# Ledger of designs, part 3: VH-VL binders against 4-hydroxy-tetrahydrodipicolinate reductase (dapB)

Target 1, 258 residues: 4-hydroxy-tetrahydrodipicolinate reductase (dapB), of Thermomicrobium roseum (b9ky70)
Amino acid sequence: MLRLALTGVTGRMGRAVLELAASAPDIQLVCGLIRPARDPHEVAAQLPAPLALTSRVAELVQGADVVVDFSHPAVTVAVAEAAAHAGIPLVSGTTGLSEHDQAVILRAAQHVPVVQAANFSLGIALLHWLLPELVARLPTWDVELIERHHRHKRDAPSGTALALARTLLAAREPAPSPLVYGRGPGTAPRQPGEVGIHAVRAGGEVGRHTVLLATDDEAIEVTHWVQSRRAYAQGALEAARRLIGRPPGLYSLQDLVT

## First folded at step 3 (VH-VL)

Design b18 (from n1b with light chain D29E; framework fv_narsoplimab)
Fold by ESMFold2-Fast, scan of step 3:
Structure b18 (fold): chain C 258 residues (1-258), chain A 126 residues (1-126), chain B 106 residues (1-106)
Amino acid sequence: as target 1 above (258 residues)
Amino acid sequence: QVTLKESGPVLVKPTETLTLTCTVSGFSLSNARMGVSWIRQPPGKALEWLAHIFSNDEKSYRTSLKSRLTISKDTSKNQVVLTMTNMDPVDTATYYCARIPEYDFWSGWSDAFDIWGQGTLVTVSS
Amino acid sequence: QPVLTQPPSLSVSPGQTASITCSGEKLGEKYAYWYQQKPGQSPVLVMYQDSKRPSGIPERFSGSNSGNTATLTISGTQAMDEADYYCQAWDSSTAVFGGGTKLTVL
């Protein structure tokens, strides 16, 4: 049994991880981190499974084989330091880290294996490996990236689309390729080597990303879509399983699926 | 720039109801993962926490004063309002509103009162 | 109800180390927070979650918390550090403040 400590237990991702972990025969939840201002008994009553709660990061990592973290930069930094001192691997999905925060994470990675990712989709991680291969073999083909999300998504393009665009741009020859955000009245005709990125906001779609590779005569579409946000929580748990026994280092999710 | 500013100063007669408003600038109460507390300090005495409103509209109150206190948000005006009934001379104090950063989706927080208003003097006298 | 006890006053010379204590039952099982208040001014956060400094607070401020006692330590104390210092902790969704310590820098 993999003993798992979890931060962000009242957050959306933390609850999804807790629900999936509680149902997994190979995982034992041992401790969750809560804010000091919350009543532990009230929080425990709201959780889908029994879980010991603490507001102290040193207690969080005690008795755990791995820590899964979906919190905010200040908590992530404290958890990384505690995990490094305890010799415990860290899986973190926290975003918005400063350069100073990232330096602390990198220092922790000198002592324990760490995965830090903005997106825990295993499929998206695999596309970061696959797409460069396709683009490198088809260097003259047009490249466009289209993403689709629900009507309420505020950021555009999605963080996932921007990361995929960076991966595609790095693989283009000759570099650098210009990135074009959308096309509308007054937009210049397509220029050689440019990569377009387009955002669609409609309905209740969780997330869909399509990379189109095209010529005048044929095209390839590579599409990933998410049916349920549980996919991200599942990816985080799979990262935790695969991180066990690895040497210290900062791992990408791609490193764990390839 | 993030600022919190209390209404007042105010003179209140015994048995009357106090209403204080905390006006928030630099973040939106409807969208930000931020909580706001009311804290008072009688002249020459210690800080005393009164009430808190979380970003999701959950509320907590000092147990000894719970029956007298109401905290609420007016998101259209970006204000937090404290109401305290049956005022007494012992309630004379400087009243502060203070921010607590929080992150509902990942429970990220400092739980510290990181930004305080300037304070407003409430005097209860006949 | 939980009570946080601080010494009411502390005097140090410029350049000396000031150690301000905050005592409460099982305080080391909770996080301690520290606020500095100068006359006529609002409190200012100087230490959170036992030992973390907010941006803008000098490196000479440090903190610890274990057992029943939290400590705010000011190394190389300067005249500008003269103020009232309050500790604070959480107890089941309520905030509790200490009585305050007046630091005098002679």
Scores: ipSAE 0.014, ipTM 0.525, lowest interface PAE 6.9, mean pLDDT 87

Design b19 (from n1b with heavy chain H52Y; framework fv_narsoplimab)
Fold by ESMFold2-Fast, scan of step 3:
Structure b19 (fold): chain C 258 residues (1-258), chain A 126 residues (1-126), chain B 106 residues (1-106)
Amino acid sequence: as target 1 above (258 residues)
Amino acid sequence: QVTLKESGPVLVKPTETLTLTCTVSGFSLSNARMGVSWIRQPPGKALEWLAYIFSNDEKSYRTSLKSRLTISKDTSKNQVVLTMTNMDPVDTATYYCARIPEYDFWSGWSDAFDIWGQGTLVTVSS
Amino acid sequence: QPVLTQPPSLSVSPGQTASITCSGEKLGDKYAYWYQQKPGQSPVLVMYQDSKRPSGIPERFSGSNSGNTATLTISGTQAMDEADYYCQAWDSSTAVFGGGTKLTVL
């Protein structure tokens, strides 16, 4: 069995990973990381599966084959250093890392295989691989991105939409104004090579991203949509499985899917 | 701009109940990454932790004072309330409320008292 | 209740290194936190989780925690560093403070 250590056990993502891992016949949960202010017994009683808990990063990685991390940059840095020292692969979903934090992760990747991703959707990872192929083969087609999220989402466009836009732009000929955020009164007509990004905020939608490629005569739509946050947890666990036995290096989710 | 401000009576008689309110600004008490603690300091003496409450309504109390302490929050008013029964002159102290932050990306790490209120002096005297 | 012991006072000359200790049973198995309090003012967090500095705290401040002793170190001590310093740790779900150390910079 794959012995898994987990950070962020009290968070939404950590809980989803814990529930899925507890039900997976190939995974054994060995240790979870908690806040120093919390009573380990009280936290353990609230978790969906039995799990030894520690507030010390060195204890977290001891006896694990892989660490899955959904925490804060300061924790991620400490976990990366401990994982590198222990020879343990790291899967991290932490975002907001500084340049210094990234340097620590990169140093850890010289000693152990590391996956760092803002989004653990395997479907989105596949789109990062597929979309460049489509654009390279259809270089004159118009491209638009449309994303939809729940009414309470504050950022616009979504981080996922911006990442997909960067992927699309990298695969096509440079344009004078490559990104267009929405279209309204006063916007210029479409220029060759530009990518439009449109954000919709309504209802309780978890996330939907559509890439439209079009000419005057035909169009292709590629849509990814999330029905449950379990999709991200499943992606993280699959990344952990596929990272085992790989040489040291910084891997993308694409590297693990393709 | 995160601020915490203590309010309550300046004078309390022995055997009476003390009720202190901490009004928070710049963050919400419904924020899953935040908690508030009460700490007191008798004149010229050390800091003494009293109680905390987290966003999930999890609470903890100083063991020696547990029977006298109640901590609660009112999310609509953005306030944390501490009640201490059977006040004694030895309970004379400056009472502080302080934030216990947990940063983004699910479980955070601080668990430090990172931002403190100005404190309110409570004198217990007949 | 676990006890955290600090020396009650420490004097250092300007520019010298001040080392404030905090002793407790198996303190190195927990995280240590440090607070600075100047007369008439609220405490200010100066070190968290043994060795991490909050934004705005000078690089002169560093920390360590091993075995039974946590240490707050102030290099190149300045007059403005004169204050009471309190260590703090978590024991299960309760917080414990040390007795405080009055740092005098003469």
Scores: ipSAE 0.012, ipTM 0.475, lowest interface PAE 8.9, mean pLDDT 87

Design b20 (from n1b with heavy chain R62S; framework fv_narsoplimab)
Fold by ESMFold2-Fast, scan of step 3:
Structure b20 (fold): chain C 258 residues (1-258), chain A 126 residues (1-126), chain B 106 residues (1-106)
Amino acid sequence: as target 1 above (258 residues)
Amino acid sequence: QVTLKESGPVLVKPTETLTLTCTVSGFSLSNARMGVSWIRQPPGKALEWLAHIFSNDEKSYSTSLKSRLTISKDTSKNQVVLTMTNMDPVDTATYYCARIPEYDFWSGWSDAFDIWGQGTLVTVSS
Amino acid sequence: QPVLTQPPSLSVSPGQTASITCSGEKLGDKYAYWYQQKPGQSPVLVMYQDSKRPSGIPERFSGSNSGNTATLTISGTQAMDEADYYCQAWDSSTAVFGGGTKLTVL
């Protein structure tokens, strides 16, 4: 059994990881991290599954084979240092890290395998590997990216769409204006080598990303969509499983699916 | 410079309600991951914790006093307010507000009272 | 509420080591914090999470916490260290302070 320690136990992602891990026959939840000012009994009563709780990072990593982290930058840094010292892998989805925070994580990665990602979708990770192959083999095909999210999403395009666009552009010949954000009245006609990015905001959709590759005679659509935010928690657990036994290094989620 | 300053009445009659205000400068209660506690100290006696408000507006209170205490924040004025009902002469004390950073680079959460106001003496007498 | 017990007073000569204890049931399972208070002044944090020093606190201050007892140690004690020292811990989302120790440096 994989002994798993978890941070961010009261957050959305932490709770999803806890629920999935509790139901997984190959995973043993050993400890969760909480702030010193919080009452462990009160926090435990709010959790979807039983979990021993500690406010001490050293105790969090004791007896664990891997740490899964969905907290905040300062906690992530402390956890990375503790994981490196304990010799255990780290899976972190914490966002908002500074350059200094990232340097600490890079130092930890010299001692233990670390995966750090803003998006734990295994499918999106696989597309970062697959899409370059498709566009490299079909260099004259038109490329467009369409993404769809719920009505309340503030950013446009999504971070995932921008990352996919960068991956697609890196795999093809440069164009003077490679990215086109939407098309409307006054937009110039398509130029060779450009990639259009289109954002749709409607309903309660968790996330959908489509890459269209097309000629005059045929087209391929590669679409990924998220049915439930559980997909991200599942990806984090799968990353934890796949990090075990790997040499020290900073791994992308893509490195773990290829 | 981060500063917390307590203000309120210096004299309260028994059975009346005490309202104290902690005015925060140097950080925003809207944006910072900072909590604020109220702590009192009767003349010549030990420190006694009263109440805390977390950055996400969660509140906690001293078990023995919680029926008398209310803590709230006004992010527009950058203030934390403590209300204590049914004052008694034994409640005579210097009342402090103190900051708790919910975030610390070295250890994650420090949860320490790292910066204290100057304190305000409240005397309860008839 | 759990009680944190401190000796009410401690006297040391300049240059000696002062060791201030704080006792509470299973205190070692929690973090201990220490505050220095000089007459007429607000408390000042001198030690957090058992053994960590805030910026500006001299290296002669150190801390430990094990079993039922947390200890604040001041090596090479100076006249300026004369103050009341309070320990503090978190329990059930409430903060608990010790009774305080008056350190006299003579």
Scores: ipSAE 0.189, ipTM 0.607, lowest interface PAE 4.4, mean pLDDT 88

Design b4 (from n1b with heavy chain N56D; framework fv_narsoplimab)
Fold by ESMFold2-Fast, scan of step 3:
Structure b4 (fold): chain C 258 residues (1-258), chain A 126 residues (1-126), chain B 106 residues (1-106)
Amino acid sequence: as target 1 above (258 residues)
Amino acid sequence: QVTLKESGPVLVKPTETLTLTCTVSGFSLSNARMGVSWIRQPPGKALEWLAHIFSDDEKSYRTSLKSRLTISKDTSKNQVVLTMTNMDPVDTATYYCARIPEYDFWSGWSDAFDIWGQGTLVTVSS
Amino acid sequence: QPVLTQPPSLSVSPGQTASITCSGEKLGDKYAYWYQQKPGQSPVLVMYQDSKRPSGIPERFSGSNSGNTATLTISGTQAMDEADYYCQAWDSSTAVFGGGTKLTVL
């Protein structure tokens, strides 16, 4: 039904998308992109499912209804231009885009629907919609954000936690010190409107984000829990399905789940 | 500020083994995502690709010469080494090493031989 | 094994357009690369992925690749462009070079 072209086929996200798409009755994998100097037979042998491979971006998009991209900035730019010329939607999770690269993506969005996201969790996208409503209706409640990841995660707090914190802060009255990174000796007492953000690094946890809303008498916890990285691949495929038939524009994943 | 320099020049007798080194400056072979190829050119003839080593140690060889060629890295000396067995006068050529950038923020991926060494003359004669 | 065929020589006058061809079976399904080599010097990349110029290569150099033929085009050819030009493509993980074209500017 839905003819899908894929970049980044040897990366973790590309492999997960390939596995899920190969098992989906509504999706036909038509082509994957590899760089010119790689042996397509050696690459194909390492993939979790059969896939025709090309090094030419024009061939990648020619027979597709949508392209899913998890590569690097220079490839993403070429794919965005090709998708715009072919008239097909683009789902891109490529990170590290420069301001110039983002301008190319934005120009492509003038011609085709595009979603560009750092995180394809449908649950996190829904929380970006839901959390402002909770905070707006409970404006005096304390807000804290706690995230947990495996012992090897280098960045702290996570990008997802920082994005959620920005969403929460945007829904509140401005505070003098709006965001507090951890609490320890020398941390001032809680101020009205502030959001605390706390990072935990232990074990093999894929990712967990908890938003705590509290008073002296009661509390609500909203927790998103990732058990498998397949959740992100599922979100990318769902974004691809939901972009079909949409007018040109740059969509957030939140726009696709609400 | 990247330079590649081949060892030599070299005089090799028929049936002997050729060993050439390409000394890399401006990036570390243990860290950088860069590949290196060996390419030769007999006097007055065309360029002929021989072998390539990627940053992750994946290797490829010219099919007709695969049994004679070995490409490897010596990361302690920041060198790429080519070994070619059973040399013949027909193997007399200028041998080049050349870089393939695997990723560059400004140019992306090209898989082009963007920087070449000066070349070294290998003469096979008795 | 794939073969890339180039005309052995081409002559143009200064200011004229030089078109150097490279032919191979289904070459248009692959990317073409072009290298310039002057006598006694190493090759220099002048065109990559059919039509992209490296930094420092003049805008008068352009490229195309369709069907069985890739073309390097030099508009307003100058004396300094006189050199041997080699096309190259990837066949799986192996690189293949053409026989070279000697461009004479007179």
Scores: ipSAE 0.021, ipTM 0.536, lowest interface PAE 6.3, mean pLDDT 87

Design b5 (from n1b with heavy chain S55D; framework fv_narsoplimab)
Fold by ESMFold2-Fast, scan of step 3:
Structure b5 (fold): chain C 258 residues (1-258), chain A 126 residues (1-126), chain B 106 residues (1-106)
Amino acid sequence: as target 1 above (258 residues)
Amino acid sequence: QVTLKESGPVLVKPTETLTLTCTVSGFSLSNARMGVSWIRQPPGKALEWLAHIFDNDEKSYRTSLKSRLTISKDTSKNQVVLTMTNMDPVDTATYYCARIPEYDFWSGWSDAFDIWGQGTLVTVSS
Amino acid sequence: QPVLTQPPSLSVSPGQTASITCSGEKLGDKYAYWYQQKPGQSPVLVMYQDSKRPSGIPERFSGSNSGNTATLTISGTQAMDEADYYCQAWDSSTAVFGGGTKLTVL
């Protein structure tokens, strides 16, 4: 069994990871990290599965094969140092990391395998591998990217869409054209090699990304959609499984699905 | 810099309700991920913790006094308020408010009382 | 509920090492915190999470915590260190303070 330590147990992602790990026959949750001032009994009662709790980062990693971290930059830095010292892999989805925080994580990666990602969707990671292959083999086909999210999403286009667009542009032969953000009255007609990117905001959609590859005569549409945010937690657990036994280094989620 | 200041001093009669405010300066409670505790010290005795309000508005109270204590935030005045009912002469003490910082680079959640108010004397007598 | 026990008083000569103890059931499984209080003044944090020193606290202050006992150590003790010292730990959502140790530097 894979012995898993978890931070951010009261957070949205931490709870989702805990629920999935508790139902996984190959995973044993061994310890969760909480603040010193919190009541372990009250926290434990609110968790979806039984879990030993500690406020000590060194104790968190003791007896674990991997640590999964969805916490706070300062906690992530302490966890990265402890994981490196203990010789165990780190999977971190903590956001808001400064350049200094990322430097600490990079130093930890010199000693243990680390994956740090803002998005743990396995499907999106796979598309970063698949889409370059499609575009490289169909270099004259038109490419458009369309993403859809709920009415309350503030950023446009989504970070995921921008990352996919960069991946698509880098795969183009010859050298890529700039991105075209939407099309309106002032937009020039399609130029060779350009990639259009379009954002839709409506309803309660969690996330949907479509890549359209087209000619005058035929088209291919590759769509990824998120039905449940549980998909991100599942990706984090799969990253933890695949990181075991790897040499020290900073891995992308794509490195783990290909 | 961040400072905390308790209201008072206060003279309270037995059975009356005590209300103390802790005014926070140098940081906004509406923006701060900062917790605040109330701690008292009877003359010549040890520090005794009473109540805490976390940054997410979760509250905790000393078990023996829970039925008498209420802690809350007034973000419009940048204050943390403590209410203690049915005061008794044994409740005579200096009352402090003290903060728990959001975090720092080395400690994450330190959960240490790093900044204390000056304290206010609460006297309970008829 | 765990009780934190401190010796009520300790005397040291200037320049000597002062070791103030704090005992409690399984205290080493928790974090210990230390506060300095001079007469008529508010407590001041001098040690947090067993052995971490706040900014502005001299290197003479160090701490440890193992088993049932946490210790605050002041090396090269100075007259200005004379004060009451309180240990504190979290006991699930509640803070627990020790009885305090009066350090006299003579």
Scores: ipSAE 0.132, ipTM 0.583, lowest interface PAE 4.9, mean pLDDT 87

Design b6 (from n1b with heavy chain F54Y; framework fv_narsoplimab)
Fold by ESMFold2-Fast, scan of step 3:
Parts: structure tokens; sequence; C-alpha cells
Structure b6 (fold): chain C 258 residues (1-258), chain A 126 residues (1-126), chain B 106 residues (1-106)
């Protein structure tokens, strides 16, 4: 049984991880981190599953085999230091880290295995590994990326789409390579090696990314879509499972699916 | 500029109820990241925390005094009120209200008493 | 509630380093906070979460917390640093203060 400590227990990702971990037969939740001023009984009453709570990172990691962190940069830094001191792996999804914060995470990774990711989708991580191989073996095929999100998403293209586009461009030709944002009246005809990227905003779609590889005679489409944001929490738990027993180092989610 | 100001000073007779008001300026008590605490200090003695009210109206009290204390807020007047029943001469002290920034997922930890009022003297005598 | 113990007084010469201690069972498992109080004045936060300094507090103030002891360190101590210093920690939703240390700079 994997003994798991959790931060960010009242946040959206932390609650999703807690709910999924509580239902997993191979996971034992041992401790959650809360701020010093909060009453643990009051917080516990609002959680989807029973969990012992502490305000100290040293106590959080005591008796745990892994810590999963979805909090804030200052808390993440303290948790990374405590995990390194305790000799346990860290899975962190905290965003907004400064260069100084990142240096602390890198130091922790000298002592324990650390997974750090902004997006814990296992499917997207696998595509970052798979797509370069497909493109390398089909170097003359046209490549286009299409992403779709709900009507209220403000950034375009999505961060995930931009990352996938960089992965595809790197597999074809050395960077910098042309990336074409949409096609309209002013767009030149397709050039060899370019990757088109297209954003669709409609309805309530959580997220969908399609990579199209095509010639005049045939095509392959690789599509990833998210039905529930619980997919990210599942990815974090699977990262925790796969990190156990690994040597110290900073791992990407992609490193854990290959 | 953020300022907290206690009502008073006050003279209370033994067994009577004390009511103190903390008037807040420079931030709103409807702000989800701010709470207010009451702390007292008997003459020549240490600080003693009494009660706290969170932005979401959750409350906490010093265990030994819990049955005597009530803390509430009036967001329209931007005031926090402390009520303490059955006053005794040993409750004579300077009473402070202080701001406590609350943990926010995006902002991280503080939970320190970062800004204090001037204090008000409460004297309990017959 | 856990008890926080501070030495009641500490004397240092101007320019020397003052180290004010705060002891409590497993205090290093909690965050420590420090407040400075001059006669007739309200307390002022000088250190929070063990080692973080608020804006306006001189750089000569630093803090640490490990095991059972938290320490507030004032390097190059000046006459203006004469004050009572209180440590504080959280036990669940309850705040606990130390007994205070009177720092004298002579």
Amino acid sequence: as target 1 above (258 residues)
Amino acid sequence: QVTLKESGPVLVKPTETLTLTCTVSGFSLSNARMGVSWIRQPPGKALEWLAHIYSNDEKSYRTSLKSRLTISKDTSKNQVVLTMTNMDPVDTATYYCARIPEYDFWSGWSDAFDIWGQGTLVTVSS
Amino acid sequence: QPVLTQPPSLSVSPGQTASITCSGEKLGDKYAYWYQQKPGQSPVLVMYQDSKRPSGIPERFSGSNSGNTATLTISGTQAMDEADYYCQAWDSSTAVFGGGTKLTVL
C-alpha cells in the first residue's frame, strides 16, 4: 500500500486527488497540509474523505512514501525541502514558480525523485513521446494541429497546443521553424515543413487536441480529449505510483510513461 | 493606510459583560483574505490571544475562555465586536484587535498578526 | 495548549548579536512568529513563518526554527532595539504566545 501525503486539500486539484486516492485500494492517505490558523476538525468536515491534517511540512511527510503537491510556490518550496530531508518522492503540480523557487526544487531532486508538471494528463505526456516518432518516420507528411475548447477560454491557441506544436516542429527540422497561426485570405500556400495550428472556441468542451498527418492519398488523426478534469488528478496519482523506487532526479510526466 | 481602532477605554463592574468594537479602515471585512483577532495584555504580563473571526465567518476562541467569548462582524460598518461575559478583576488588561491575512491558495501562507490597533484599557473594579 | 518558554531578559552590548530563544515541544514542526513591543506601544510584527521579514524591518533581523527551539537573531544590535520580544505559534486554530523577553542594550 502506497502511503500518500497531500497538500492543497481544499483546492480543486487537491480535492480531486483526495477523492480518487480514497477510492483506490492501493493507496493509503496518511496526512494533508493545512495553514497554521485553520482548525483541522473544521477543514476535515468539508473534505470528501477522512484525512489527518497538519500545518507543518515535517509532520506532513512523516510516515509517507510520497507527497503530492497542489499548493502555492512558497508551500511547494517548503514541501520539497521536507521531502528531500525525509527521503521521499515529490509529485508537484504547483505553477507560478520563480527561478529561485525552481532552484530549490532542483536541489531537492538531487536527493529524491521529483515529478514536476503543469499538466498531469497522461495522454498528453504520451503524445509528446509518440508524435516525434510518427513525424520522424513520415517526414514528408503534412502536419496540422487543431484544438477545441469551450466558448469562454480566453487564450488562443491553448498552452497544450503550443507545446505539442513545438514538439512536432522539433521532430521535423531544427528550430526556429515556421508555425502558422490559422489560415485566412493573407496566408501563403502551405510550405514544406510548416505546422499549422488552429483554435476553435465553442460550446462547453473541456479540451480537445487533434494532430493531423496527411498526404494527397491518406491521413492519420491523433486526438486527445478531456471529458472530466479528474483526468489530471488521475495522472498525478499514477505519477506518484511510478515515481516509487526511481533514483533521485527531476522527471517530467513524459519520463514516467516511457 | 490600514488602521484598526478599539473602542473605549472602559470601566466594567465584576460580573458584568464587556463589549468592545474594532473599527477597521483601509480594507474591507468582506475581503476573503482578511480576518481579525482579539488579543489582551494584563499590566506587566504577556500577550494572550482571545478570539479570531475568519473572512467566511468561521470563529475560534481561546479554549479556557470559550464559554465567555463571542466574536462577530458587521461588514456594513466595517467593525468586529468582541463580547466577554462575567468579567472579573483578573480580566483587567489592554485589549488589542489585530489583522491576520488568511492563507489563499494563490498567495500562500501568512497567518501573522501583521497590523495591530492602538489598544484599549479595560479596567474591572467595583 | 503547548507552552512557549522564553528567557525573561537578555542583555547585549551595542553592536553585538542578540539571540532570543523560544522553546516548546516540537516547535520546529510549527511556524514561529515574533513581535516587538516598546513601552506604551502596540506590538509590531518583526518576523513571520520562522524566517520571513516584513517590509520595513531592518535586514539585521533574522530567524530560525528547528527541533524544540525557535530563535530571533538581531545582528549589530542598536539602542533602538531595546524592547520586549514575544514569540508566537499556532496550535490548530489557537494562537499561543511566549512569556516575552526584555532585551536591554547596554
Scores: ipSAE 0.000, ipTM 0.456, lowest interface PAE 11.3, mean pLDDT 87

Design b7 (from n1b with heavy chain S55Y N56D; framework fv_narsoplimab)
Fold by ESMFold2-Fast, scan of step 3:
Structure b7 (fold): chain C 258 residues (1-258), chain A 126 residues (1-126), chain B 106 residues (1-106)
Amino acid sequence: as target 1 above (258 residues)
Amino acid sequence: QVTLKESGPVLVKPTETLTLTCTVSGFSLSNARMGVSWIRQPPGKALEWLAHIFYDDEKSYRTSLKSRLTISKDTSKNQVVLTMTNMDPVDTATYYCARIPEYDFWSGWSDAFDIWGQGTLVTVSS
Amino acid sequence: QPVLTQPPSLSVSPGQTASITCSGEKLGDKYAYWYQQKPGQSPVLVMYQDSKRPSGIPERFSGSNSGNTATLTISGTQAMDEADYYCQAWDSSTAVFGGGTKLTVL
């Protein structure tokens, strides 16, 4: 069995990972990280599965084969240092890392395999591989990106849409191609090589990203749709499984899917 | 910058209920994974912790005063509210609200009271 | 609730080392915190998790915690260090403060 330690146990992603790991026959949950001021019994009562809890990062990594992290930059950095010291692979979905934080993670990756990703969707990881191939083979086709999320999403465009846009722009010549945010009164007509990006906010949709490639005569749409946050948790657990036995290095989720 | 400010000062009669608010500036109670505690100090005496509320609405209370205390938060106003029933002259004290910070690189989840309000004097007069 | 015991007062001369103790059953199994309070002012965190200094606290402040006793040590004590010092620890979800120590620098 793969012995798994988890941070962010009370967060939405941490709970999803805990739920999935508890049901996986190949995974044993060994420890979760909580604050010194939290009552372990009160926290345990709120979790979907039994889990030993600690406030010490050193204890978190003891007896684990891999650490899965969905916390905050400072926690991620401390966990990365502890994982490197213990010889344990790290899977982290923490966002908002500074240049200093990234440097610590890069140092940890010299000693253990590490995956750091903003999105653990296996499908999105595959699109980062597929999109450059499509654009390279169809260099004259128009490219537009449309994303849709629930009414309460505060950022626009989504981080995932911006990352996909960078992947599309990098595949086009000349680099960088113009990026256009939405179209409205006063927007110039389409320029050669531009990529449009449009954000829609409505209802309770978890996330949807569509890449449109088109000419006057035909079009291809590539759409990824997330129905449940379990998709991200499943991707994180699969990344954890695939990191075991790999040499030290900083891996992208794409490196593990392709 | 981060600041916490207690309501008051307040005059309370014996047996009445005390209500204090702590107004938080510099971080959002709905988004930041932080906590706020209420701590009091009678004139010339030691600090006494009363209650705590964490970002996920987890609450804790001093055992000896649990039946008299209620802590809650109003995320729309970015305030933490403490109520204390059946006030007595011995409850006369300076009341502080204090922050427990989010995870920090140097301290982890320190759970230290790193930023304190200026304090507010609550006088219970018989 | 567990009780944290501090000496009520401590006097040192300028430049000497002040050692303020905080005693409680199995305190070394928990983290100790220290707060400085000057007359008419709010407490200020000077030491957290036994031995870590917040930004802005001089290097002459250090801490330790083992067995039943936590200690705040101020090396080369200065007049500005004169204050009441409180230790604090967590018992599950409950915070407990010591009785405080008045440090006099004469």
Scores: ipSAE 0.015, ipTM 0.500, lowest interface PAE 5.7, mean pLDDT 87

